# VH-VL binders against b7kms5, part 198

Target 1, 80 residues: b7kms5
Amino acid sequence: DTFETVRNTIRIESEVDESLRQLCHEERITKETWLEAAYLYLCEKPEELAQVIQLAQERLSQRKAIADYKRAKTMQERFL

## First folded at step 10 (VH-VL)

Design ua76 (framework fv_maftivimab)
Fold by ESMFold2-Fast, scan of step 10:
Structure ua76 (fold): chain C 80 residues (1-80), chain A 121 residues (1-121), chain B 106 residues (1-106)
Amino acid sequence: as target 1 above (80 residues)
Amino acid sequence: EVQLVESGGGLVQPGGSLRLSCAASGFTFDDYGMNWVRQAPGKGLEWVSTISWDSGSTYYADSVKGRFTISRDNSKNTLYLQMNSLRAEDTAVYYCAKDIFRYDSWTLDYWGQGTMVTVSS
Amino acid sequence: DIQMTQSPSSLSASVGDRVTITCRASQSIYDYLNWYQQKPGKAPKLLIYAASSLQSGVPSRFSGSGSGTDFTLTISSLQPEDFATYYCQQSYSTYTFGQGTRLEIK
């Protein structure tokens, strides 16, 4: 009861969210506490943290590429 | 904090050219997409153009395609809109606007004050 | 191109009223819908993104809902500073704005 908390809304891939939600149900934890625990655990393991950051950067680049592709496709459809 | 300041608007004759600038501060400019949105007097909002964080992608509304060019100089934190072959229908307040998320948004969280472009003979 | 139509084009209301503005997309845009507020002579201000996410600093009396093609913006208890024009905007495929809804004092 000692923790100050912040509310955030984030967008994640639906498949990842469904998998994480199932894990949380089975283990009887919340997405909030899983996220906190995962971050705290990784902060104690610099090499593992670096791997996670690399994966995050790759996923971000993929999201940008998909967004750019959707824009380009819409512009092309308007032309045609 | 976050500030976008447009300049370069004014009165121009049909067929003329103008270059608009938007000076950005208070955020990491080269991480965000930037946009131009216009509003004709008494009318609604119309998207004009978008440029990605790295200038690798640019997009234009059909009404300005081939006449307007969006560009940015990340070293100067400045967005530009080069407007050629101006028409009376291009008369509007032009707003500079920032994407909300790094690299991935299409949602405009901060807008400049706007600069008025009047195309009249 | 995705068309966005707002209803009504204008409405009159009193302070304390519950106000609802609707927005319809010509095709599914999932939850890629934003709401903006614009006061005369001022730039637009982002109120809501991703259909229902309240932008930081925006009062909790504003809320958004909907998915696919039908969306609503609700102001639960209208305040004097809320009289403005409201625009919806799809961000699924470039940008398209609705024509705007002008909210006027009765």
Scores: ipSAE 0.000, ipTM 0.643, lowest interface PAE 12.7, mean pLDDT 86

Design ua77 (framework fv_maftivimab)
Fold by ESMFold2-Fast, scan of step 10:
Structure ua77 (fold): chain C 80 residues (1-80), chain A 121 residues (1-121), chain B 106 residues (1-106)
Amino acid sequence: as target 1 above (80 residues)
Amino acid sequence: EVQLVESGGGLVQPGGSLRLSCAASGFTFDDYGMNWVRQAPGKGLEWVSTISWDSGSTYYADSVKGRFTISRDNSKNTLYLQMNSLRAEDTAVYYCAKDIFRYDSWTLDYWGQGTMVTVSS
Amino acid sequence: DIQMTQSPSSLSASVGDRVTITCRASQSISDWLNWYQQKPGKAPKLLIYAASSLQSGVPSRFSGSGSGTDFTLTISSLQPEDFATYYCQQSYSTYTFGQGTRLEIK
């Protein structure tokens, strides 16, 4: 009957983290509770949820492209 | 979910050849580099070879350069190690391992069960 | 090649003990260090990556620390399933493993 929680490690863009951290400080909430609330709210709004998923897919694609470039560069440097 | 299954090991005489295979499933094979790592009986782990996701780059431990060739067939989700001019010191369990670049560093996140290669009389 | 040296080579401990294994690189490798666990007759399993990040599904009693040349793996309260050989590995320049630390029942 009490909240059962899990501990997660996630990496997000530093500018996004800074903005979110400032919002949480001003509103007196935590990043954990903001994430929970945002997801629960969007689950009640299918059209908005779909838009957020689209943005997430675009951001993931961008991060993959950057990671692929870094991966190739790092591989070459490690074996030279 | 992720599975790597090695095959092709066996007993060979010094100077002989073997080709090892590693069948991959449960992930997008052509997005990741692949590795061979070996372990001699009762000893520690030794990295043997790495191949990039696109086969554009291959790398070898000094002990196997010129004798071993790593390759992959992305259409078959299979990694290979062609071993020529085998020596007694090549006797080991050979593991295939998937690499991943995560948190700005490299790691071997999944390993196969290994296949035993014995080089002796 | 970068050489990796583990200490100790062998360690005897009891269930419930706090166990510490160390690893030293012959040159600075930033935090590009991984820890693996290997049980007899089985393939290695990733425990820790990037020196201190716990792999998904690995119990929280395992932790890693360090940067540069000196690294530590700690098991805060040893369980029966933890008796195994542990390897550190640098990924900064190719891959090099430490010689392994065999953790045995006292």
Scores: ipSAE 0.261, ipTM 0.766, lowest interface PAE 2.7, mean pLDDT 91

Design ua78 (framework fv_maftivimab)
Fold by ESMFold2-Fast, scan of step 10:
Structure ua78 (fold): chain C 80 residues (1-80), chain A 121 residues (1-121), chain B 106 residues (1-106)
Amino acid sequence: as target 1 above (80 residues)
Amino acid sequence: EVQLVESGGGLVQPGGSLRLSCAASGFTFDDYGMNWVRQAPGKGLEWVSTISWDSGSTYYADSVKGRFTISRDNSKNTLYLQMNSLRAEDTAVYYCAKDIFRYDSWTLDYWGQGTMVTVSS
Amino acid sequence: DIQMTQSPSSLSASVGDRVTITCRASQSISDDLNWYQQKPGKAPKLLIYAASSLQSGVPSRFSGSGSGTDFTLTISSLQPEDFATYYCQQSYSTYTFGQGTRLEIK
């Protein structure tokens, strides 16, 4: 039985990526399988899934705010 | 960007000791395993030792077990190889190499330039 | 204790040639096979990992194939900078290198 797979390109915070890479190294798993396992596990745990979704929403909001700040600062310098 | 610089090589007599160092930069040192690989003059590559990111796991080639000790200082971004009871057959260029786990497989993705260890009278 | 045997030990070729180097493991190692290139006086450089995955920055003329015990490295159209020694390496149980294949100008 062969899995059908999709290739994804994602950008995550460097500290998170470094920590995840080390976890994968020590446990002898891949980022792909960790992501699959984490999602599948959380789908069976509605209360934990809701907490993860909330954290994801908060992180997305923070990243948007930082990106907006950097953009505004660059435009301000250019506009001076 | 990733740099590994070996030092500490030199001439040593049989039965002597030597400590090699590898200074790492350009990556988060304490997130990756590190390795020593050697190459005798005109010969092929031979893996010597591996240490995990936290020093919790170490592995050695049978030819060096009991004589060599791999260690690291994550606060200094430095890898070490303590070599005791040196033999003529330990004569080689010693390379420091970073490992990485990708696609369910381990590989050595970056290497230093090497440092020469000569064991001779 | 996994032994890695490369074939041939040396090979002469001309620019533009298709070159194949073979590597055999004494036991099945799945896809845990890497290929490295080493030029005289230099450290090895990673070319291919996990048997068939091309390392970033390595020209597409390099390719790897195989699984289990038999593996091949192919250079589809040899360039002057490709004359070097090539090593396979198993990563299934620690690390063991093949003896190397020296690729020389014909």
Scores: ipSAE 0.000, ipTM 0.607, lowest interface PAE 19.2, mean pLDDT 86

Design ua79 (framework fv_maftivimab)
Fold by ESMFold2-Fast, scan of step 10:
Structure ua79 (fold): chain C 80 residues (1-80), chain A 121 residues (1-121), chain B 106 residues (1-106)
Amino acid sequence: as target 1 above (80 residues)
Amino acid sequence: EVQLVESGGGLVQPGGSLRLSCAASGFTFDDYGMNWVRQAPGKGLEWVSTISWDSGSTYYADSVKGRFTISRDNSKNTLYLQMNSLRAEDTAVYYCAKDIFRYDSWTLDYWGQGTMVTVSS
Amino acid sequence: DIQMTQSPSSLSASVGDRVTITCRASQSISDYLNWYQQKPGKAPKLLIYAASSLQSGVPSRFSGSGSGTDFTLTISSLQPEDFATYYCQQSFSTYTFGQGTRLEIK
């Protein structure tokens, strides 16, 4: 039989996605299984999990700033 | 289940005011940008306004600038649109819509049922 | 302002037909193009985002393609529930919707 799965949509930085795609091709695994394995591994390693969460928080803050900047710039160009 | 429920529509005279509300549930409201999109009877979709997750940024279509104000109350999971100086051309069904990704303005994945605003004498 | 033009404005088709709707942007928008379906009396439903990414829960007979200024939405084998109005939308510079394409039964 097979595992019960769910389908999720996520948006990833293109350079990161390209790098991950190359890794998956070389190792003959899928993005889905890599994500599952990475999460499960980190859940058993609290100190490494904390570092990953910190990086995620930093990247999220950067995304918020860039999204706001792009929106503001677009609106300025429209009404200039 | 994501739900967006609009209310506050109705009949109003030209020059009048109306306040629309959108009650959100089924997702972390505080993390997503929210939007108002309208559709005049028998016509296409027109974007009206956008507000960021933290209310730090608001944007308006040229046709409503200076007359409409978008706002949100994250403690109540509610989006608002204050409409002043209403004109006949503002007659439309007004939809509340959610951004697809956290902290990002990109694609509208969920829409409410809409509320009808009619501006006529 | 970025203008979005859809073609055709309306078309008639039969169940089982392959249907193609096109959308043109007045300037390059990369892949910041979304497709929505709207049935009479209902709110729009997202079908495709980022030009070609199928939204969760949308049947695989729907597909999107294109980049830059020219985009297409294809329904490979039309079903009765697919008769609706379809809208494209750019999200590269604010939001602009196309005028809509009304898909009607022959």
Scores: ipSAE 0.000, ipTM 0.637, lowest interface PAE 12.5, mean pLDDT 86

Design ua8 (framework fv_maftivimab)
Fold by ESMFold2-Fast, scan of step 10:
Structure ua8 (fold): chain C 80 residues (1-80), chain A 121 residues (1-121), chain B 106 residues (1-106)
Amino acid sequence: as target 1 above (80 residues)
Amino acid sequence: EVQLVESGGGLVQPGGSLRLSCAASGFTFDDYGMNWVRQAPGKGLEWVSTISWDSGSTYYADSVKGRFTISRDNSKNTLYLQMNSLRAEDTAVYYCAKDIFRYDSWTLDYWGQGTMVTVSS
Amino acid sequence: DIQMTQSPSSLSASVGDRVTITCRASQSISDYLNWYQQKPGKAPKLLIYAASSLQSGVPSRFSGSGSGTDFTLTISSLQPEDFATYYCQQEYSTYTFGQGTRLEIK
């Protein structure tokens, strides 16, 4: 029972957060411990881990596209 | 430890040019948008310019558009601001600042110490 | 451009006081509002983002609230290190900062 923790600030999609919040409430766990458990579980399942990494790469690509769109839209609104 | 260190400030005459640099360390520079924010003596904060993580998008405040150019060199973890046609009202401390989240957001979580630019005859 | 107005421009308070600073946007900005702290001669420090989200490492005595046009920064029990200038900033359309609120020792 020697655990050193670090505090992280992350942003995830609202719908995903809402669903995860409900799961954590119903199961009486925290988002932090769910994240730790999910990662540790996947590290022992290399084929499943590879699929999750692929999904993560796809989501990251979408985030990059959205970030560029958001900046362009913000400037367009300013020059309305 | 995230660090942003500005350099290149100094005294310049109206109509002159100056190039500011910001050396970044302690984070994956290539993944974050970068910003320049300035503060004139005794006044508040004013956003100057933003550049996307990949240099694909750049944005400028109306007061500097056409005179300033923001750029970055991801291989050197360095942000730049080329300032041309400087005016007395450009006199300010210029801060380099990092976007809080990868690939989006205009929230600035880390700032450099600032570099003073004085435009005076 | 969206204009940000802070109130008050300056405030004198004592250690242990509850302090409230208000920020008003000229149009609705949803929750795209950040709060920064700046001490003399130093760069600003992010305190709160998305109107109410406390930045990692910032003491829990700081809190933010509001949405739309009216926003508040509260310090529940003022500490000596809290004397500084506070800025709100909208990120809904470009960046606009409030004029700042200077918090001074009484």
Scores: ipSAE 0.011, ipTM 0.691, lowest interface PAE 9.8, mean pLDDT 87

Design ua80 (framework fv_maftivimab)
Fold by ESMFold2-Fast, scan of step 10:
Structure ua80 (fold): chain C 80 residues (1-80), chain A 121 residues (1-121), chain B 106 residues (1-106)
Amino acid sequence: as target 1 above (80 residues)
Amino acid sequence: EVQLVESGGGLVQPGGSLRLSCAASGFTFDDYGMNWVRQAPGKGLEWVSTISWDSGSTYYADSVKGRFTISRDNSKNTLYLQMNSLRAEDTAVYYCAKDIFRYDSWTLDYWGQGTMVTVSS
Amino acid sequence: DIQMTQSPSSLSASVGDRVTITCRASQSISDYLNWYQQKPGKAPKLLIYAASSLQSGVPSRFSGSGSGTDFTLTISSLQPEDFATYYCQQSDSTYTFGQGTRLEIK
């Protein structure tokens, strides 16, 4: 038995990362195995998966809005 | 397969106008922001303009603001650049480029092959 | 305005060499930096995004590093197809490209 794995880089909100890091430390698991387990668990629960996807979409929209705000602010400052 | 095909370039007199088009295929056009990036002969890349997925936001480089207008028609999967009051400094290959949001960052993940705009002096 | 400065403007190298190209931002951009490769007469191709993440399909000999204001693109063992111009680009606010680095055969 062997797993084929890939290395990923992800950016997580600082407070969420701190909370997840603490959880992983206390439960003696790793972030990568938590992510795998969470995804696999949710795939067996369509209604819960749909709610998580909705939250993810909302969080993504917020991050895009922040990026767009930075662009708008830069454009405004050019014409001060 | 993602494809971006630019058209509408050509030779124009200083003070003239051109309208560039970029036909997109192989992805859901409505989900992504689009960009124009240009490159003068023998020079580097210069970002020109960005439009959001819904046309709600547009941004322009200082060098083109007030002269160029970016727009899109999501029903035709087409991006446009209306270029007015053209100057010799606008002579460049114009590339259409697709946004992607990854790792809290916007990147230009796919580019067209470009269309040449020559302003004669 | 965020300005991007690349160094060197050009360099000559041989197949098998380790080459390094640097990029400096006029203000901190965290890791919102991308690298592109452009061959003569062709459109640019994305190599690296978020300073260090390799784009799908790009050979592993390419790597990126850095954060804040100073960034590096490294080619660990130069191949014939790698002779091209390389551009860094910030994506923190809008898009600003460096002036480019021409990688030429010795």
Scores: ipSAE 0.317, ipTM 0.827, lowest interface PAE 3.5, mean pLDDT 90

Design ua81 (framework fv_maftivimab)
Fold by ESMFold2-Fast, scan of step 10:
Structure ua81 (fold): chain C 80 residues (1-80), chain A 121 residues (1-121), chain B 106 residues (1-106)
Amino acid sequence: as target 1 above (80 residues)
Amino acid sequence: EVQLVESGGGLVQPGGSLRLSCAASGFTFDDYGMNWVRQAPGKGLEWVSTISWDSGSTYYADSVKGRFTISRDNSKNTLYLQMNSLRAEDTAVYYCAKDIFRYDSWTLDYWGQGTMVTVSS
Amino acid sequence: DIQMTQSPSSLSASVGDRVTITCRASQSISDYLNWYQQKPGKAPKLLIYAASSLQSGVPSRFSGSGSGTDFTLTISSLQPEDFATYYCQQSWSTYTFGQGTRLEIK
């Protein structure tokens, strides 16, 4: 049999990655199947999906703020 | 479809001023940072300035700091570049470019077609 | 500031050729490197971000590799529409572009 899959990589917080790796090891599943299952489950739960999206937006906003602070700092170092 | 359209370029005397505009459509303008990048005739690309989605942060290349001011009007989906004390070395095509945040870093994913600024007496 | 140097400055090739362009940063930028394509009279187009990730809609014959200070852009089988100038760009500390590599018909 043939199925179509896509390879991709992502960057996540190290603490989250370590926790997820431990969960996958204990439950004998993989990160890829966890991601697929979580997304498919949430698609059937619109209120919970909305909450997850809100959390994701908050986390993204925080990362942007940190990246912007780093930009300011590195620009100042260039001018010193 | 993302579109960025620059305007305001033209001929200006050394020491003069000029204001460029970039009209954005096809995306939620106030969610993204915007940039100006220039290219002198026959030369390479040079980053000029960046503004954050909320105008809270602005950054400038050393060559334009103190002379150029980047700004935006999110209610009009428009980016601006106010250029003062223009010099012959500022002669270039000016592009506006949208950034996107990926992998905790920024990249310029869409560009306008550019507007030509010529500084000559 | 971070300086970006590309090699070669110009290159002649034929359709079907494998083409490699290199880019070197004056300091480590991890994988915070982007590649752009610019055709005469046109605006630049994003090809690759984070050193090796293909932008949506970019043909799979384009690939990027490298980390730290040394990076490469490869076109596995050159097509007529690929003749253009290619720029690398660091995004570690705002933006700095390389000087560009002009890819010409042999």
Scores: ipSAE 0.167, ipTM 0.789, lowest interface PAE 5.2, mean pLDDT 89

Design ua82 (framework fv_maftivimab)
Fold by ESMFold2-Fast, scan of step 10:
Structure ua82 (fold): chain C 80 residues (1-80), chain A 121 residues (1-121), chain B 106 residues (1-106)
Amino acid sequence: as target 1 above (80 residues)
Amino acid sequence: EVQLVESGGGLVQPGGSLRLSCAASGFTFDDYGMNWVRQAPGKGLEWVSTISWDSGSTYYADSVKGRFTISRDNSKNTLYLQMNSLRAEDTAVYYCAKDIFRYDSWTLDYWGQGTMVTVSS
Amino acid sequence: DIQMTQSPSSLSASVGDRVTITCRASQSISDYLNWYQQKPGKAPKLLIYAASSLQSGVPSRFSGSGSGTDFTLTISSLQPEDFATYYCQQSYDTYTFGQGTRLEIK
């Protein structure tokens, strides 16, 4: 089953996307192949994988906090 | 398997009070925000209230603010809605619904079957 | 507050038809828009989140598009089980639902 692929839509921080896009352009690779390579490489590096997972958990927590803050701010503005 | 089961609905006189409950199972209740959404007979959906996972934040629709109180007991996996000063316009099926955070936004991914509240003399 | 308006309020279609339902927000909500399906006597079911992302288990004939203020739900080839009421909902500040679009058999 050669060339079996899945199309994924993801939302990432614009600053990170800009940096990754520039890297991919300069190295003549695609975001898809960079993501595959990065994951495969980290799967062979358990200590590094654990660090990446921790960073991902922290980033997710920050995004939740920002979303909660936006809700609170919008609700407060209704009293004005 | 996520399940939400509402209870506590019934017939109430105008000016009366009711407390609705929603029993949750099949997910880690204290990791998620919870919501009440209502639907008057033959009408559309209206969001009523939201509570955060830790009860630190609560939000209400303008139509119920000051009359309804949302709360939760994470030790019992149960969501509540205390409804006071009920009006005929509060007649509706009340659904509880689970929040999920995806794509930097909140979505109601699972809903209970609903419980009917009728406010009439 | 953010108001959501759906069009049309009702729509008649036949099995196999391509159906589109639109939703308009009173202010920009980026892509913080969800679509739900509700069958008579049942609770709503999530179909689409973040304007265009398909919920797990939902058939691929359903798709969503749009950003800002204008959004569309499309059913590429209508099936008998798709006759229902469809609601859009903004999740930008809290939640506001559109009034619903009732999809009826022709």
Scores: ipSAE 0.125, ipTM 0.772, lowest interface PAE 5.2, mean pLDDT 89

Design ua83 (framework fv_maftivimab)
Fold by ESMFold2-Fast, scan of step 10:
Structure ua83 (fold): chain C 80 residues (1-80), chain A 121 residues (1-121), chain B 106 residues (1-106)
Amino acid sequence: as target 1 above (80 residues)
Amino acid sequence: EVQLVESGGGLVQPGGSLRLSCAASGFTFDDYGMNWVRQAPGKGLEWVSTISWDSGSTYYADSVKGRFTISRDNSKNTLYLQMNSLRAEDTAVYYCAKDIFRYDSWTLDYWGQGTMVTVSS
Amino acid sequence: DIQMTQSPSSLSASVGDRVTITCRASQSISDYLNWYQQKPGKAPKLLIYAASSLQSGVPSRFSGSGSGTDFTLTISSLQPEDFATYYCQQSYYTYTFGQGTRLEIK
């Protein structure tokens, strides 16, 4: 009874997923343990954490823009 | 933390007008799209309208198009719904709801308490 | 317009029961489906997003599954506070809600 775990769904870009899957296979670790280790490491490194957060914000903004474009296109077909 | 407070509901005659407000706090208002969702007494939820973070895009349900106008004032953290030519079938509790984008999907993550609009003679 | 149909419209259950609610879309919506809980006199609360992702703060007894047209919300062991109306909602093309499923004490 060392760890209590939670199951979550994670969606990442196909290219990133393939690269991470190769890394996990070669190093004989799991995606879950890699994510835990990465987060814990970054929590101890404030400057590096800030850089990762900035990259995450940029990637999120790109996904929002794409989703907004798709929604506008479908709404245009519906309401015009 | 996140709070949405609706106001402006009341009793209106058919053909009348009413303006609803939603005061937002606890998040960066101008980073998120906002929605109005309504629920007639004893009935289910019905999406009414959406506005983008910058007011550049607005969308309406067919049932309200041409009669309702969604708008926002980002300097006041406030969302509005101008309702004109009101009909008995517009009688409902009107909820303000915040958009969030997660996993390439849009979701309504926070809702206000609602404000009751009754259209009756 | 995408239509959402829930089944059943109402369900009676006892504390400790496993409860299953289903939702069907009139066309494929991939996994762009959300589940909400609404208690009498209160605003809806988000439970599940992207068909199967649990919203933070929601008890783990709630789970969602499905993709395409058929979706399921499951409560593994019903608690007294779970008696409410549950709504599915598609976000693939605008927003459409199901008619709701009322979960009542048996």
Scores: ipSAE 0.006, ipTM 0.679, lowest interface PAE 9.4, mean pLDDT 87

Design ua84 (framework fv_maftivimab)
Fold by ESMFold2-Fast, scan of step 10:
Structure ua84 (fold): chain C 80 residues (1-80), chain A 121 residues (1-121), chain B 106 residues (1-106)
Amino acid sequence: as target 1 above (80 residues)
Amino acid sequence: EVQLVESGGGLVQPGGSLRLSCAASGFTFDDYGMNWVRQAPGKGLEWVSTISWDSGSTYYADSVKGRFTISRDNSKNTLYLQMNSLRAEDTAVYYCAKDIFRYDSWTLDYWGQGTMVTVSS
Amino acid sequence: DIQMTQSPSSLSASVGDRVTITCRASQSISDYLNWYQQKPGKAPKLLIYAASSLQSGVPSRFSGSGSGTDFTLTISSLQPEDFATYYCQQSYSDYTFGQGTRLEIK
């Protein structure tokens, strides 16, 4: 009958955040409830959940590569 | 439950060598990058070296480049720091620290207790 | 090479005080800044990551703010266990620590 909640902070791509904010504004929902609903919906759809996880893994790999590139670039500047 | 235990510190003469070890437990060692961070007596923290999860990338502070080598053995859950051509300025407590990737950034979320390296005649 | 400068290098305060420590980066690092606490004879402990995100298990009296080059760590009501040295650290491209701020009993 009551929801117990936890506060989370997340970093997402700016263009994705802008798109999500627009959607939430138009539909009169919050980011929090959209995230909950999206996850719950996907948990009932194993094939779709697997596809989302694959996309998430690809995006995570890209972000790690960017962070590693920045690290390598700084090391090059320091070495030279 | 995450534990990092350093060993191998001690007294060494200038120009000498030491190898430090860090035994890791409580997490999947080969999923994470590892670091060495040192602290001279009464001074602040200084990052020394980083190694990626697969040993494909290694990075060093300018002060140790060419003298120190970071390595790891994922089958033994152990991180190493081979220190050659040691100088008095290398005297410090050496900490082993685990990377975590959050918010598109690397941070050091767990640290060992440290091992003391003294370079003196 | 990114340099991190903390201010002050040392400060004295009393239990219950609001304490503010600042950190400045030599170039913009967005919000890629971490704060660590170190007690004498102990290893550092992560307090805050991504400038403002509180590490699990860290008391809510600790907070961080800032973006770009200027960052702040605040302790809203100082407790006896908070007397320690605090370090900021950039993680934008590699790891660089500030020189530390030693928080002492007044």
Scores: ipSAE 0.284, ipTM 0.816, lowest interface PAE 3.7, mean pLDDT 90

